# Designs tried in a protein design chat: miniprotein binders against q9zu90. Part 6

Target 1, 292 residues: q9zu90
Amino acid sequence: MKTELEEEEEEEWRSVHEVLLIVLPYLHSLFELLSMIRVSRSLRDAIRDETALWTKLVIEPPLSSRLTDDILSEFSSKSAGKLKTLILRQCLMVTNKGLRRVVDANPLITKIIVPGCSGLTPEGIMECVESLSKNNHKLETLHINGVNGFTKQHLSALYTYLSSEGTIDLEVCPKCDEVRMIPSCSRESCNQKQRKCRGCWLCIPRCAECAVCLVGSDTESQEAACGNDDVLCLECWLVLPKCRFCNKPYCTNHSSRRHEIAITDAASRPSFECEACYYRAGTNPYEVDYQI

## First folded at step 3 (miniprotein)

Design b10
Fold by ESMFold2-Fast, scan of step 3:
Structure b10 (fold): chain B 292 residues (1-292), chain A 82 residues (1-82)
Amino acid sequence: as target 1 above (292 residues)
Amino acid sequence: SDEEQVIKILQDAMRYLDEAWDLINKGDYETARKLLDEAMQLIEDLARIAEQYNDPRLIEEVDKFLEVFNRYLDDVQKKMES
């Protein structure tokens, strides 16, 4: 529990993760990835005699796109039932069954952080949290933003399974009364508890990149290429790379939607075409039939 | 490619340390010593290849790997001497 021990555990895991990140972009097969995971176990055993490194499992992009239930199960097995923190960011292939296998094998889990894991459902999350509570162990942190369909009834039930000081990253939006993630705002004028910008992404216009609110006369908003009327604050808009044809940038979360433009020669600046411009050209290819 | 060679060297070096650790646990110190020699040779090859890269981020990541590798190597050597 102590901050110093948690920081040391995170630093050692970060070192193992960094070795994996060097290797991952150049791997050709799932077999090679599994071999690297096994080497990581040996490093943990050698350095810590089966201690700190495997109490926290962190999977985030770019590794998250490769994570299946079977790989997750193998990786979590190295914790030998001692896993305390599970962090899976944007792991789209992980299912309710896959998460449940990890939870059942690791009854000491205090933190589940699964943002953007759209393969999970409220029912699956409820079953996992309830399973942990049956072992007289109380979950401290539950981050489930990006898992769709949570209701107020789900939220109320989840709080009965968490510790008295437990936190969930979903709240009831005060403006639409739906269960949503309510982003924090770093704008100095919003440092009050009853800030006017307290609301979900659908109720309050916010920068798609930094989540700062875009309400009031002192704010400027710029269109993003992300679609859905997403906007950016001027500061983020200035820094992000822009579409060659419409001059709109993607936020970092949607950068994978870029259609990279081929470089004509070595002097050409790297550029991209946004999805909207790409498909607009495909449906109307700018061919003009001149009858002369 | 050079990148593929780096990945192979990283994998082989760690695998040799892993095998040496297991052999020490079994009491086979002679074979363990041979694997440590192989691992050290591979790391010298890695250092030579890394010096030829023009990407400072890759050089930094290789240096971090070498720090982890050297800690593991030291632990294996201490285990062998105990």
Scores: ipSAE 0.000, ipTM 0.160, lowest interface PAE 14.0, mean pLDDT 71

Design b2
Fold by ESMFold2-Fast, scan of step 3:
Structure b2 (fold): chain B 292 residues (1-292), chain A 82 residues (1-82)
Amino acid sequence: as target 1 above (292 residues)
Amino acid sequence: SDEEQVLKIMQDAWRYLDEAEDLINKGDYETARKLLDEAMQLIEDLARIAEQYNDPRLIEFVDEILELFNRLLDEVQKKMES
């Protein structure tokens, strides 16, 4: 009986720990983060010599705005030097020093995914990747879109530090010769017709939902509610849920900006209110999440 | 910011208590007591901050840390007497 309870407790904390890693990026208050740290401390007693669950660290919005170099160092310390995957999305406060501290403490890192971390610089990234390569363990994945200032020379040097099959999400645009993220065209017709549709977002307009190249007249591009410059292809525009008031859709990446006004069944489409219509109408929810 | 400072103190306090608990389990009571002394200084700082903010959640957190601290201190004293 006692052994049975111990097995159930171990299974429960593993499930809770996995849930914590998933939900942590969605916390945006200091006290919510602190309560999570308390639970994580309790779980450390059960997993003291078990580091498998700490081989991956993921921080995403809205938690990204609270992530400092010190907090990042504290979370990565739970990996006991065995961190393999580091994902930081839009962590504006993380600096070169903060990232380097994590990399130096975790020489087994194979994936660094830091999109939109504008506090980082090409020089900082170069130093981190070079440091990893010196420990005879080459990086496999490097996503650095949103880090400003990368040059063609930086990309060439980075590939010398990556594994032979290593990938970087930045490329030299064949149309404007700038270092940018270049979406792959998902249109089957582009391969068949040998279209010259490979290029950055500035050189080739693309659907915000499916990243397909937009060709033809303005009628093939539809206005998206998630941003003034965001456009959707006709197929995505027709399928995506739309704001009840302005009839504009939100792409899946920006679905968190929707204010759901009804839960619908299969017979009716999900309805929502876009951010702009919500604030304009003054229909505030009676219940709100408390902030610090 | 004030919030960042509070977070750092809370994290440091938990780290010292966690390390002290581990040392107690390993039988290193002298080092555990030293870490508990360090933790007490941080807990005193947190209690002062909690009183200024008068936030029920922060007050509750301080109470929880104090309860854990006192439990660990009692364990160290009890085992050192045996």
Scores: ipSAE 0.005, ipTM 0.217, lowest interface PAE 11.7, mean pLDDT 70

Design b3
Fold by ESMFold2-Fast, scan of step 3:
Structure b3 (fold): chain B 292 residues (1-292), chain A 82 residues (1-82)
Amino acid sequence: as target 1 above (292 residues)
Amino acid sequence: SDEEQVLKIMEDAFRYLLEAYDLINKGDYETARKLLDEAMQLIEDLARIAEQYNDPRLIEQVDKILELFNELLDEVQKKMES
């Protein structure tokens, strides 16, 4: 469930990212020079931690589709080895070789966040993380959901290369024994040590909007319009806009699938039709004959 | 300190630049130009401070930033005139 504040932060990140592609090489050089003219260590650390402009490279849609290994390498090489955080969202053209060039040029990286970068492989990620570990600099955050093919052996090896407080967004699902992203649950009845709802999206029914678990006799779930048997908790279902014909809501991530309905009565509020109802228009499911 | 002042001016200048670049992508060249003008003034202030430190490397880096700002201003100006 994204809040309006989170939407504003995403908008700001896109703006920051575009300028960082142009200015980052100059900012790193200037920051290094300012450090040499007796800037206090505490001030340098505060600015480094406060502002993404000095130590962070973020590439996300719509720029993700244009990012090649060569472009990524050019930006990375101009960073003078100061890059601490690398975020590449849905960068489909980035390859293992491209990522390795960035890591080799920036040995101080503490965060690698590459969700949906399907051009990367487990082997490529392993080589990058191992390379960072050999420089006695431990990676703190590794987000690799959407990179296909990670095994339990990969995950085990990755943890030996990360810092003791290091986090990976993939783990072994305790229910299906597959390596998957397991979402957090904000439900009060869940114990973080002994989470009853610990499991991936395929093993545990969860609200498509807020990710709370929908297990137990005291929980009610409602069908979502999103498809894939997605469901919503009662609280999210109550507040989300609903299809005029089937009364099922889309979660916020699938709101673009709404087919807006033209309102002929000016006193009527705008409404929408879900995709299932839109494509089912003119057919009655109670009158449809099915073949065996 | 003077160093703290320099870093804050730079942070402020680049914040204006970030907002201006977002506006350019949205086609709002008029507001973008105003923000770039404000950022340019701050970067010019940095250039004067850099000259006071008399460090050729610092002067060179600030000059490169000024060149980048001038390039962006020229791009916005061309979009407004076309």
Scores: ipSAE 0.012, ipTM 0.251, lowest interface PAE 9.0, mean pLDDT 70

Design b4
Fold by ESMFold2-Fast, scan of step 3:
Structure b4 (fold): chain B 292 residues (1-292), chain A 82 residues (1-82)
Amino acid sequence: as target 1 above (292 residues)
Amino acid sequence: SDEEQVEKIMQDALRYLDEAEDLINKGDYETARKLLDEAMQLIEDLARIAEQYNDPRLIELVDKILEFFNLLLDYVQKKMES
């Protein structure tokens, strides 16, 4: 009886260990499948609108950091040339060549939304948009904030390739005269004044999370735990996740600082510890600095 | 072995997705539906294995595969009705 029970317990442990070994080698396959599931928005849209599969391809965090040109090419191939909307958010590994392959394979594209894809360049974007314009099919939406180096000359050329109702998320900042993203502001006073707070992130202080302007006597703000001189409005500061040790929030754009540390946790539910607290644990830099 | 069985089911699931999507793109919704129905039974077997071993990573993977297959099935059904 006892021997049989002990054997059953040992068999259960071995089975669990064997499954763990199976799952670990498939960590890469898990990422691939999760990426496929994120593009399920395309399937839901196709079902709702009775359109062809893969007319819309959406890749967004946390999968964005793992999207390569080859993976992008595989996903876009599912569209069989019928892709109309391409949304890639913060896909840092995607290159000009990768984007060009998608555009060349999908001449019907009307929307390119690639915010934060810093691996792309103005020259690469220009070539893609110009290529699409040759098909009598004008691009309607181009969101390229986070692609560095656009000039006024690039911006004026892009408008010649877009439809008359076409929109670009970059414009000339009225304060610094540089090509920048000018965020929307939901503040009631700005709506009343038809966006008196027009200006880029460098010219006008804004909440790092919600982009409301922080100028004027009615402004309340808190310092963000992340980024260089980033600030948060009181409302965003209150609702954002905070470090368990210093109680400072990290905005969504700096969530990688939270996730990088949390990934090392042995807990089944990751806890959040900010980078500064992680390195401060076990040492007091202020006391050390006093002795130097 | 159980290891070989899980690996085979995983590979078959991915192959079935590719085959079904190819058939859908060709407009062969009836054959795609039959293939997805067969694949769904296979994935349900994998879900049972995942639950028995109580591995949260495998359970999550299977749940995501089931979601995607159900979306494809709904799409194919809509197309067959039209």
Scores: ipSAE 0.013, ipTM 0.352, lowest interface PAE 8.4, mean pLDDT 70

Design b5
Fold by ESMFold2-Fast, scan of step 3:
Structure b5 (fold): chain B 292 residues (1-292), chain A 82 residues (1-82)
Amino acid sequence: as target 1 above (292 residues)
Amino acid sequence: SDEEQVNKIMQDALRYLDEAFDLIEKGDYETARKLLDEAMQLIEDLARIAEQYNDPRLIEQVDKILEEFNRILDWVQELMES
């Protein structure tokens, strides 16, 4: 009964940056604008240079899960063809068609950063990058980690469309020979030696939080609550909030999977229950991890 | 002065907005909504002052800001309920 009313009264979902920019035309005070600059780096750039308004679009979690092709195209219409940087992090609902509409409307794009946008395909990315190259304005940055199915042939073709200084965040893994993201390792011992830990997430065990390699240290590897055999280095494991029942932490990317336990003191960090413990809820939840 | 009072209210409202959007980016929608409610109260105070000035342009601008704040609040509420 309420479903139809809720659907009729439902307004378009918008990113925090789009909402801020909608409010902007109604502010008449310099002091108001200056205060808002602190909220967003992209908004700061837009306000500081009025001619550059709408040259950068940034959608990041937690808002990324709400970005649809229609919302994305609405922003594209406001950019008046001047968009130069497109950053969409973990925007699972964005499709090849949605991305292509933005690219076609904004031929001056120099940066496409779409990590974790699993609704996109290699073919869709190729079409967008090729379209941009036709007007002799070459793409400078292409971040496409988390878009599945890129081949070595795709990677080679993409580099022909990019500027000479152009960068792609995918490369051929030296261990599995597949196109993957190869994380940089900050471990001091790896920097002083030949990078022995050079390889993708499937070839080299790495901390799910900081990407430090866990090669040669069985005692350093700690189980994460994330599942899929995700592990953490001891340093990250120690500082991340832990499930009150199994003492395993989620990495930051999976923190939304926590079942928060109600706390009377809202100022303290909430304790949580991981998904595995939640589904095993009973009179003695602490028993589940002590027998392994 | 009335101008100084209006400027202070706007600065306070925008400070709450700045903090609220930072909290939204961190996923703390409940605290963000409380700060947005406080910002809205300050903007309603500004609307009252604008009406006293009987300046149609200022009244129109404040009304539009209130409309956008209601949209932001609805959006935050929907995110919290998802």
Scores: ipSAE 0.000, ipTM 0.182, lowest interface PAE 12.5, mean pLDDT 69

Design b6
Fold by ESMFold2-Fast, scan of step 3:
Order: sequence, then structure tokens, then C-alpha cells
Structure b6 (fold): chain B 292 residues (1-292), chain A 82 residues (1-82)
Amino acid sequence: as target 1 above (292 residues)
Amino acid sequence: SDEEQVFKIMQDALRYLDEAEDLINKGDYETARKLLDEAMQLIEDLARIAEQYNDPELIEWVDEILELFNRQLDEVQKKMES
């Protein structure tokens, strides 16, 4: 006999598969969708909560690389105009037209969070936010870091279209006077020193992994393999995997630059070589050849 | 082509489960049994494809849907005998 719990599990299973069948026609690979559900807690939670699915749309890696304007339009149409929160992370193929279609179809949107969506432009964002303001529903949250070309004039105009307590993740950097994302520093000492560490990634040295400021502490700063003089705080440096030859780690964003070294036997663990060491192979005149 | 076939079989299997459940609720046990028997043939094809892909999530899904079909067939059989 089925218990009530077993019946609830079967109903949840059916709901998951109904959403899966709705989404599957828009993806090129069945196993990409299954991998997304396995890895993404947000997508899994949204599938289980139909109410959240109708009011919140979240697309994040690895699905974000496959998201086109047409697929985005189809997903947002399932919200029947009731979408309140739109989160698109690193959706490089989404264009101004694609975002505008979602905004026009969903006048109740209060949050637009599109970090790293480099296919969008300031002009496209301005049109979307202005369109929402015309419907008596003012945007409360706008995250647009990674969209290039915003000016101080754009920022001023955006605040006129947002609610009075509305927030934008771009600010005028107090050090370079350019419109930039200024990261929040989680270092306890910075709560009292906020004015000293306020600045964009180009003006203030920060940990490439966790964004804590490294102002006034050269002893905790460790070199990353990422290049561009990127540095890590000691805590992040200790945790991250390191190059076999130079002992420098990549931050998570640059982990794809690792040249993996094949395992030689079952006892040996796989390791990696950073890009700089890889291209230096056979050119180091001080290399010592130790034979056992 | 194989991926499109898997997708179609998954859609058909879920549709047959829903149709059979509706028929069971309406008391049409004879038609429900016929639909579930026909669906079993499609699920056997899906099981073969799942094994070829060696995907544990798809294999688990096939096993769960087979259990659901078997339970509905058992319910239909009991209703028809009473």
C-alpha cells in the first residue's frame, strides 16, 4: 500500500517531469537539462514550487550559455505576465531585443539581475527600465555589472526610473570617477575603514576569489596564477588547488585555464600546470633535472 | 535523432500515465489496462536507450516510471476482478 509520503513523492516527481518536458524542447541536449537540475539548487527549487516559477525566472550556468532570445521569450511567456524577478547570469547571447520582449510582457517586474550579460548595452537597459516605469510599477533592484559603457548620465537617469529605495550595483568610483561595480568588503576591519577601501577592482587591490580588500597588508597578499598581477588573500590561497611547477593557484573564474596533467598511475593524483609554466616548458635554463 | 526519440518516448509515457489515471478515476479499467500495456512497449525501448547512454539519472527515471505503471496495472487488475 502507498503511504501519504510516497503519494506526495510521486506527485512531486510528475511536476518535475512536466516542467522538464516544457523546457526540454528548447535545449539541444537532454543531458544538459538533467545536469542543470542535478547541479542547480535554484532550478530544482523553482521546479518544485509552481508559485515561485510563475513569479521568478532564474537562468544560471551552465544553461546560460545556451539561452537565446527565443528561448528566454518562451520561458517568460509561461509566467503569463506575472513575472516579478528576472535573474540571468552570464547569458552572453541575450540581446536588448530579447530583454525588452520579456519586460514588455511582464509589467510587474521589480527585480532585474543580469550580471555578465555582455550582449546587453546601456541603451537597451535604459529602454527596459523606462518602459517599466510607464506602467506604474517601478523597478526596485537593478544589477547590471558586466554590461559595458554606462556613464554617470545613464546612472542618474536610471535612478529617476527606479523606486525611491531602488538599488543599482553600479556606482561612480570615488578614485577613478568612472561608473564601476564597487564590491562590498567582508573584512571586519573594513566596516570602520570603508572610505579607504571604497573603489573599483582597478583602483583597489582585492582578493580575486573573495573580494576582500588587501589595502595596507602586503603580508597576507599571495600571487595568483591568473596574471594581470592578480592576488589572493591567504585564506583563499591556502584552499585553492595550485600549479605543480610554480605553486600559484587560479581563482575559480580562471580555473578553465589550467592545463591538466594526466595521472601516471593509480597512486598519483591528477594535477595541473598553469598557463605561464606551460609556455615556459623547455625554455628555463635553470631547470634542474633530478633522477631517482 | 536518438535524443529526439528519447524525448518523444518520455512525453508519450507521461501522457499514457495521466490518461490511465483519469480512466481509473472514471472506472474505465479495461481501457486503462490497454493503454498501460501499450505504454510498456515504449518504456522497454527507453530502458534500452538509457542503458546505451549509461546515464544513472535516466536509468533511475525509467525504473521509477516502470514502478508507477506496474502499480496502476495491479490496481486495474484488482478492480476488474472485483
Scores: ipSAE 0.000, ipTM 0.162, lowest interface PAE 12.6, mean pLDDT 71

Design b7
Fold by ESMFold2-Fast, scan of step 3:
Structure b7 (fold): chain B 292 residues (1-292), chain A 82 residues (1-82)
Amino acid sequence: as target 1 above (292 residues)
Amino acid sequence: SDEEQVYKIMQDAIRYLDEAMDLINKGDYETARKLLDEAMQLIEDLARIAEQYNDPRLIEIVDEILEYFNEMLDEVQKKMES
């Protein structure tokens, strides 16, 4: 009968549900967890009752744009105060109040990683880490690049709240004396503690494609078509496709700005026109000579 | 990673299962069978991957899921034959 069939289907679903609970701890991010919640209501109920899954909370794009303070509070409540790692990438709607509620509910937090969360302020971050410190618990990791307005005084105070081995992803740039993120460098000559390329992205020129430092010689860097004075190392410049008119390549992140040349020879290498050259020529790329 | 690919296949299989269950409840057994066939193919792919990783816990889990899907497919086929 229909009633008997519905009971059998619910029992079968619960069996699959129980088996899936064994694999859920292998998920690496809340994005995967939330995707599974959206697929099945019954699976959502199982995840809701599994507190061990909530010792690490990770929210990344594209979910970041939908995360509100209330949603964040709901997810962190699943940890039953046992949350140890909080990672929020580019969560623009999260406020100081939202972050503070998570911290107050989870006094065991050792890692706060909130890159690009521009809704947060230095004052809000200070209050959160101070609160954790007062409970005789100290942060081990604090990543706050993309939160604007940190001063040297803020950094000094933050280190008093962190553990002795604690790390912050912001430091004082030795070149401009401002509080900024200083990128690591993969160049072989930069593997030393006192590397010449120790400086922020505004003080040290870096390859737009591979992020290697471009210090020492102008011949080691070539202009990119990306704009804002972006440059490329010679190795990346040689392999990237170039504009037919100015010979500048786009990095991979800006490749969508390429305007394919309307006349393409079957035997020639694929070519394009960069955005700057295209608009300088009006609507017809081959009319450049009349616009000079 | 390879693990991320495995869980994406599992998510797709669960999606087909949810749609098939909804169709069974509505009496659309023909469409439900098509979705179950697609879900079963994904679970069989997971079984091959589980054996390659040689994780006995994952192998056991996939085998139980495969048995469950086969039982559901048989039920839908019986309903269609009547």
Scores: ipSAE 0.000, ipTM 0.213, lowest interface PAE 11.8, mean pLDDT 71

Design b8
Fold by ESMFold2-Fast, scan of step 3:
Structure b8 (fold): chain B 292 residues (1-292), chain A 82 residues (1-82)
Amino acid sequence: as target 1 above (292 residues)
Amino acid sequence: SDEEQVDKIMLDAYRYLFEALDLIEKGDYETARKLLDEAMQLIEDLARIAEQYNDPRLIEQVDKILEMFNRILDEVQKKMES
């Protein structure tokens, strides 16, 4: 039995819920959603009650450093068991118990993508996947690169728990026989999953930018500014911005290491100095005046 | 990116909207109206972006949001005149 006043009050709150259905598809991050929750009690209640909005949970840097097991548990509980996709990138504070709590609360999960979550262990991942399998549910996607210590025994067991079409981003490297991430190669001759380019980053030289194999020719590779053994294919090398002093480019993942050089006039294009050149000048401060 | 810009404008507009709704509950209609006006300006900026990129889904969603904000403003105005 609802009074006329209660009906009018409910109508006002339904309008807020309609706004949320429009807004939430445009939000990229949990940080933005958290900020909205703090603003309004009615918004907090509406978000709590709207389960369709919680089928996918994505946490990426810079929020990754703040994600604790408790925060993760709070947000996964809002899914009311309907979470299907969990993506946690570089969430170093998340533990096996934190992940297991999410999995136990969300039996419909089809995708677990936890790259670089070094707080997780193979044993923790195994327990989560096994738990889902016991409920007559099987994962379709499991990305666990950056979780250390997986063995061939773990990998074999994981495939028994995944769907028949299930994919794991770790494989047994055919060259070193270790469990590693094997990059896909877009080179035409490699499309048939050829043995020659099937190998981890330590066994097969690959372009740091596009991951194409560089097997069989030193002349096809160009040195990157990223580090000791990082190389680029000629096509990527030509396109990427280069250090003014050594003419080596960073790949996109290491672009934050650039020491940007200010534009002095309109004829000068923006340029940068790589770390190696920057520190080389530091050993002879009288030759180049750098502000540190 | 364009998507990040859209998200930031939407987030800011809804931050003002939800603060205004809390003020309406407390009977502070004057402050609520000012916050709703600020939210409307942000959504109008979003409408210009949607027209520039000719995104039919975004255009439809922006139109719906504008109708909703106008309805809330009308209700606030009626309560203020009471």
Scores: ipSAE 0.012, ipTM 0.282, lowest interface PAE 9.0, mean pLDDT 71

Design b9
Fold by ESMFold2-Fast, scan of step 3:
Structure b9 (fold): chain B 292 residues (1-292), chain A 82 residues (1-82)
Amino acid sequence: as target 1 above (292 residues)
Amino acid sequence: SDEEQVNKIMQDAVRYLDEAEDLINKGDYETARKLLDEAMQLIEDLARIAEQYNDPRLIEYVDLILEWFNEFLDEVQKKMES
């Protein structure tokens, strides 16, 4: 989704904001300048023009859990109305009012990227984007996956507020006609069938770990321990740790469901039991399998 | 005001740090070290002022700056030794 350069730049901005979040209760604007000098060489250049530092605001886990509307307002106020890119990942405490305050203070915003910010609603997003559309500079990028409840009507209205080349990370699934995030597929063999692998997670079978499509290759589909219908590609299945009893692995997102088995003896790797095996093993071997 | 005085000292410290980093990039480590020493003196003066005014926020802030500054000095020293 991101270029190498964009990812590198986002990491630099995130580090600055992490430092500022820790010291923010103690600092005035002038003191912030000194605290940022060590973060990166490119950031030192940006400090020469302090408004450039606040052109992009990035908050990501683990920092996301600390971000409140008030803290967000304090960060965005440093932009002096020059903020162009707002990235908030998994910021569960941010509300519609918090986002609206940032948008009202920063009319030059061209990118809003708020994946997994479940405190936001479609109505709140619509109001923010509509507010920005009254400016000469239209919004160019809107990523809102993980904000629940968007409809096709919302999506079509959003495109009227975006620039002509504007992109939204939600789209109408060509298979089920619902508004979904459609994952990109990196599988080289899909070049000849990209149209067939276009679809949401419910319409197109995909690897739970890497999101590669599994269309047309049943031999590559391996069961995951994550849930009844979750599957993995063979490459991910081979690498991921497996349940001692059923030999199914969890994807990284569901690794917290592992029931760790006590590490004893010369075990070279921690062993685990998946949820299904754990609860199944609790059954007395002498009990009948039907309820009495 | 006291706040204006503190801000002035911080601006001067930032100027020394920027000049020192530029000199490090040019390979002039001796002059860079002198500028870092000047900046350290300013920050130590700021710490003394913070203690006089008994402002716990300012004391904690200065301690944080001193920690970062000592890390920067360690990096300069390592480059001089390489």
Scores: ipSAE 0.000, ipTM 0.163, lowest interface PAE 12.4, mean pLDDT 69

Design c1
Fold by ESMFold2-Fast, scan of step 3:
Structure c1 (fold): chain B 292 residues (1-292), chain A 82 residues (1-82)
Amino acid sequence: as target 1 above (292 residues)
Amino acid sequence: SDEEQVNKIMQDATRYLDEARDLINKGDYETAEKLLFEAMQLILDLARIAEQYNDPRLIEQVMKILYEFLRQLDEVQKKMES
């Protein structure tokens, strides 16, 4: 039995699906295709005369939460075996079978970027990459951060299947010896022979905004409003808007958590209250939202 | 500055898309198509700049404008075929 809310969600999904179907043929070689059309002025002719050239498939939030194996299979089928780049961000419902179906149908894939797809396993990824390597069209980019359970043995085997210049976004952390994503650091002193900041997010404190390391006596860290003991470098802390009550800023990724406060003075900057201060005031968002 | 030029192209492209949308809503598909082709040139320029700088925020903004452009163009094409 479908509820009225479930029917409304299906209508919303269908509208998004239609927009996505229009856009997907243009995701790969988008700038190259449009550059050619700029010269020829024949976008309509290209659309009419060519089959869908879906060489790149990208699914990102908020669509990620709705992507099932069946929907993924439907989208990838539009590529007619020509898909080269697959990007799925935070697609929690995609399974090993779903990914394998896409890979088997698209032997020319050179990039698999599936960050945060926690429904996938190392074994599933290994099978997909091995399958692609048999087609003499070696994978060039594999981003699998957020897929749990990779071991050092998995990484060693994956590199045998990738091109000689192939990259994986997971490494063995030199501090904890676990397979982790190790962020790059733009701090000038870290590019020298002393690599004090080489480590995962759990082993090395980093700025939540810019990811620079906060290791050493010359680094200063400031508390962020983001929670989980997140910290910011002084430079980022100085420029980010701050909570009116505790003076802690959110990083840009968590700016949606701000409780905006009306501007009462034309000279004052937009002000907000962070979640922690909002809840300390005894104000419940549940109660406020249901009254409004 | 380069940023001022990007902002101007972004504003002009958005204006053309908004005008085309209004024309589509009124059933004037031929005029909407002409405005969409004018927007196409600006979107191409933005796409090249976004690729050159590899600025994630600019790329996101350009992709949003491009998605709207492609959606409107497809709608105009389907309406003219019916």
Scores: ipSAE 0.006, ipTM 0.176, lowest interface PAE 9.3, mean pLDDT 71

